# Ledger of designs, part 8: VHH binders against Jerky protein homolog-like (JRKL)

Target 1, 218 residues: Jerky protein homolog-like (JRKL), of Homo sapiens (Human) (q9y4a0r168to385)
Amino acid sequence: LQPEQIYNADETGLFWKCLPSRISVIKGKCTVPGHKSIEERVTIMCCANATGLHKLKLCVVGKAKKPRSFKSTDTLNLPVSYFSQKGAWMDLSIFRQWFDKIFVPQVREYLRSKGLQEKAVLLLDNSPTHPNENVLRSDDGQIFAKYLPPNVASLIQPSDQGVIATMKRNYRAGLLQNNLEEGNDLKSFWKKLTLLDALYEIAMAWNLVKPVTISRAW

## First folded at step 23 (VHH; from q24 with S29R)

Design u23
Fold by OpenDDE, last read:
Structure u23 (fold): chain B 218 residues (1-218), chain A 116 residues (1-116)
Amino acid sequence: as target 1 above (218 residues)
Amino acid sequence: QLQLVESGGGLVQAGGSMRLSCAASGSIRSNYMGWHRQAPGKQRELVAAISGGRTYYDDSVKGRFTISRDNTKNTVYLQMNSLKVEDTAVYYCARVPFGKDAYDYWGQGTQVTVSS
């Protein structure tokens, strides 16, 4: 397989209403001094190939089944692939759906556009949220997932964390830039921040991650 | 109320280029402006978006389409290069105001037809 045909996916949590510089995250809660804890969290899954030139649209898992932003809005009109789960965590069902309905088709399209065989491997760490390897395979068997041994996963994970960290920095920077444009105080800005805003910002943050950042993570 | 008016659509040959414009009757600052498209028999989908110089692109158009804005003209643009037949669709301009958690305004759309 060529680097273009090798993919990796990694997950991270995001308290999308939490500004780390002024908000403390204690015991999984985002707290603003003098205010109620803001526990708006989503799980984000980043997926890209080894070249970094193909970054899939972010997969985001939130608690809201039908957030207001989704009312009368098709999911295809979102800058992310959104799923709902009671705890805003990735689970086996969501991952499988993502793999079958998003990953496989997108990878096929990409590889086709590059004139490459529509064969690919998704390298994953061993997580309880990931389905059995045997069920993560395209109908033709050409696109499939492989779980990395823990020793190998440990080599990739730090690099993945770098990518995620970059994305999160971009996210924060984007929000701050938006705040500056709005001309409102930071507190009011965060109070007004909606899920749709966050989804756009995180998508744009992901867009800003350079391919070299990803490729170097491999 | 805000009005969004798309223009620049039409017929173009595959491999060709086209530039769409979305003129807003009001300020586009501090908004997420986006281009969406709906192909025949398909659902409407987000193609590209812009806010404060930050951009988003759907994978299907990455490297080919460029979204930009001119705040002085309250206009958003979509430069479409290397057009493909599958890019044929009605293209819509839409706005997401910050903090509103919704698409509040849509244009009427402009037809883009890419011939083989």
Scores: ipSAE 0.900, ipTM 0.969, lowest interface PAE 0.4, mean pLDDT 90
Fold by ESMFold2, look of step 23:
Structure u23 (fold): chain B 218 residues (1-218), chain A 116 residues (1-116)
Amino acid sequence: as target 1 above (218 residues)
Amino acid sequence: QLQLVESGGGLVQAGGSMRLSCAASGSIRSNYMGWHRQAPGKQRELVAAISGGRTYYDDSVKGRFTISRDNTKNTVYLQMNSLKVEDTAVYYCARVPFGKDAYDYWGQGTQVTVSS
């Protein structure tokens, strides 16, 4: 397998209504006083190949139903793959759905477009949110997941100053830029911010993560 | 009332290029402007979006399409290069106003047909 055919995925929480001067997480709470923080968290899963040349569409898990203007089958109009879950946590069912319906098809198309063999591995840590390795295989067995030993997994996980930290910085910078374009004071801006806005901003933030940032995290 | 008018579609050969324009009747500042497409018998899909200098592209068009905007003309562009037959669709311009949990579609669409 070449580096283009080797993928990993990492999960992080995002308090999408918060723009503090420094990030502080206290049991799902925003550090800005007076705002209800528990309704303002989503889980984001970033997935990319080792070269960073293929960044998959972000997977976002939130508590809320999809934005009002779209039915569940209209996810193609969102800039992310959105799933709803009671606690806004990734779980085994969502991860398996994402693998089968999103990861495998997108990886196949990418490899085909590059003239590479449609064979790939998704390297994962052993997490309770990840299904049994045997169920994470494509129908032809050529695209599959593999769990890393604990000591190896610690060597390839992104840090907060790595890929995820860069994406979160880009997200907050994008919110700041959008606030300047709105001409609102900070309080009005945060009051107006919707989940749909956050989905666009985080998708654009992911797009800004450079391939070299991803490849160097390996 | 905001109006969006798409233009620039037509017939091109595979490998060719085309630029779509979306003229807005009002300010596009602080909006997520986007291009969506719908092939016959398929669901509408987001192709590209822009807000400020930040962009999003669907995997199927990355490296081939470029979205841009001109705030003084209230116009959004989609430069499409290396066109494939699979890009054949009606292309719609759309707006997502900041702070609204909804899409607003004022464009009628422009047909893009890529011949082999």
Scores: ipSAE 0.743, ipTM 0.892, lowest interface PAE 0.9, mean pLDDT 80

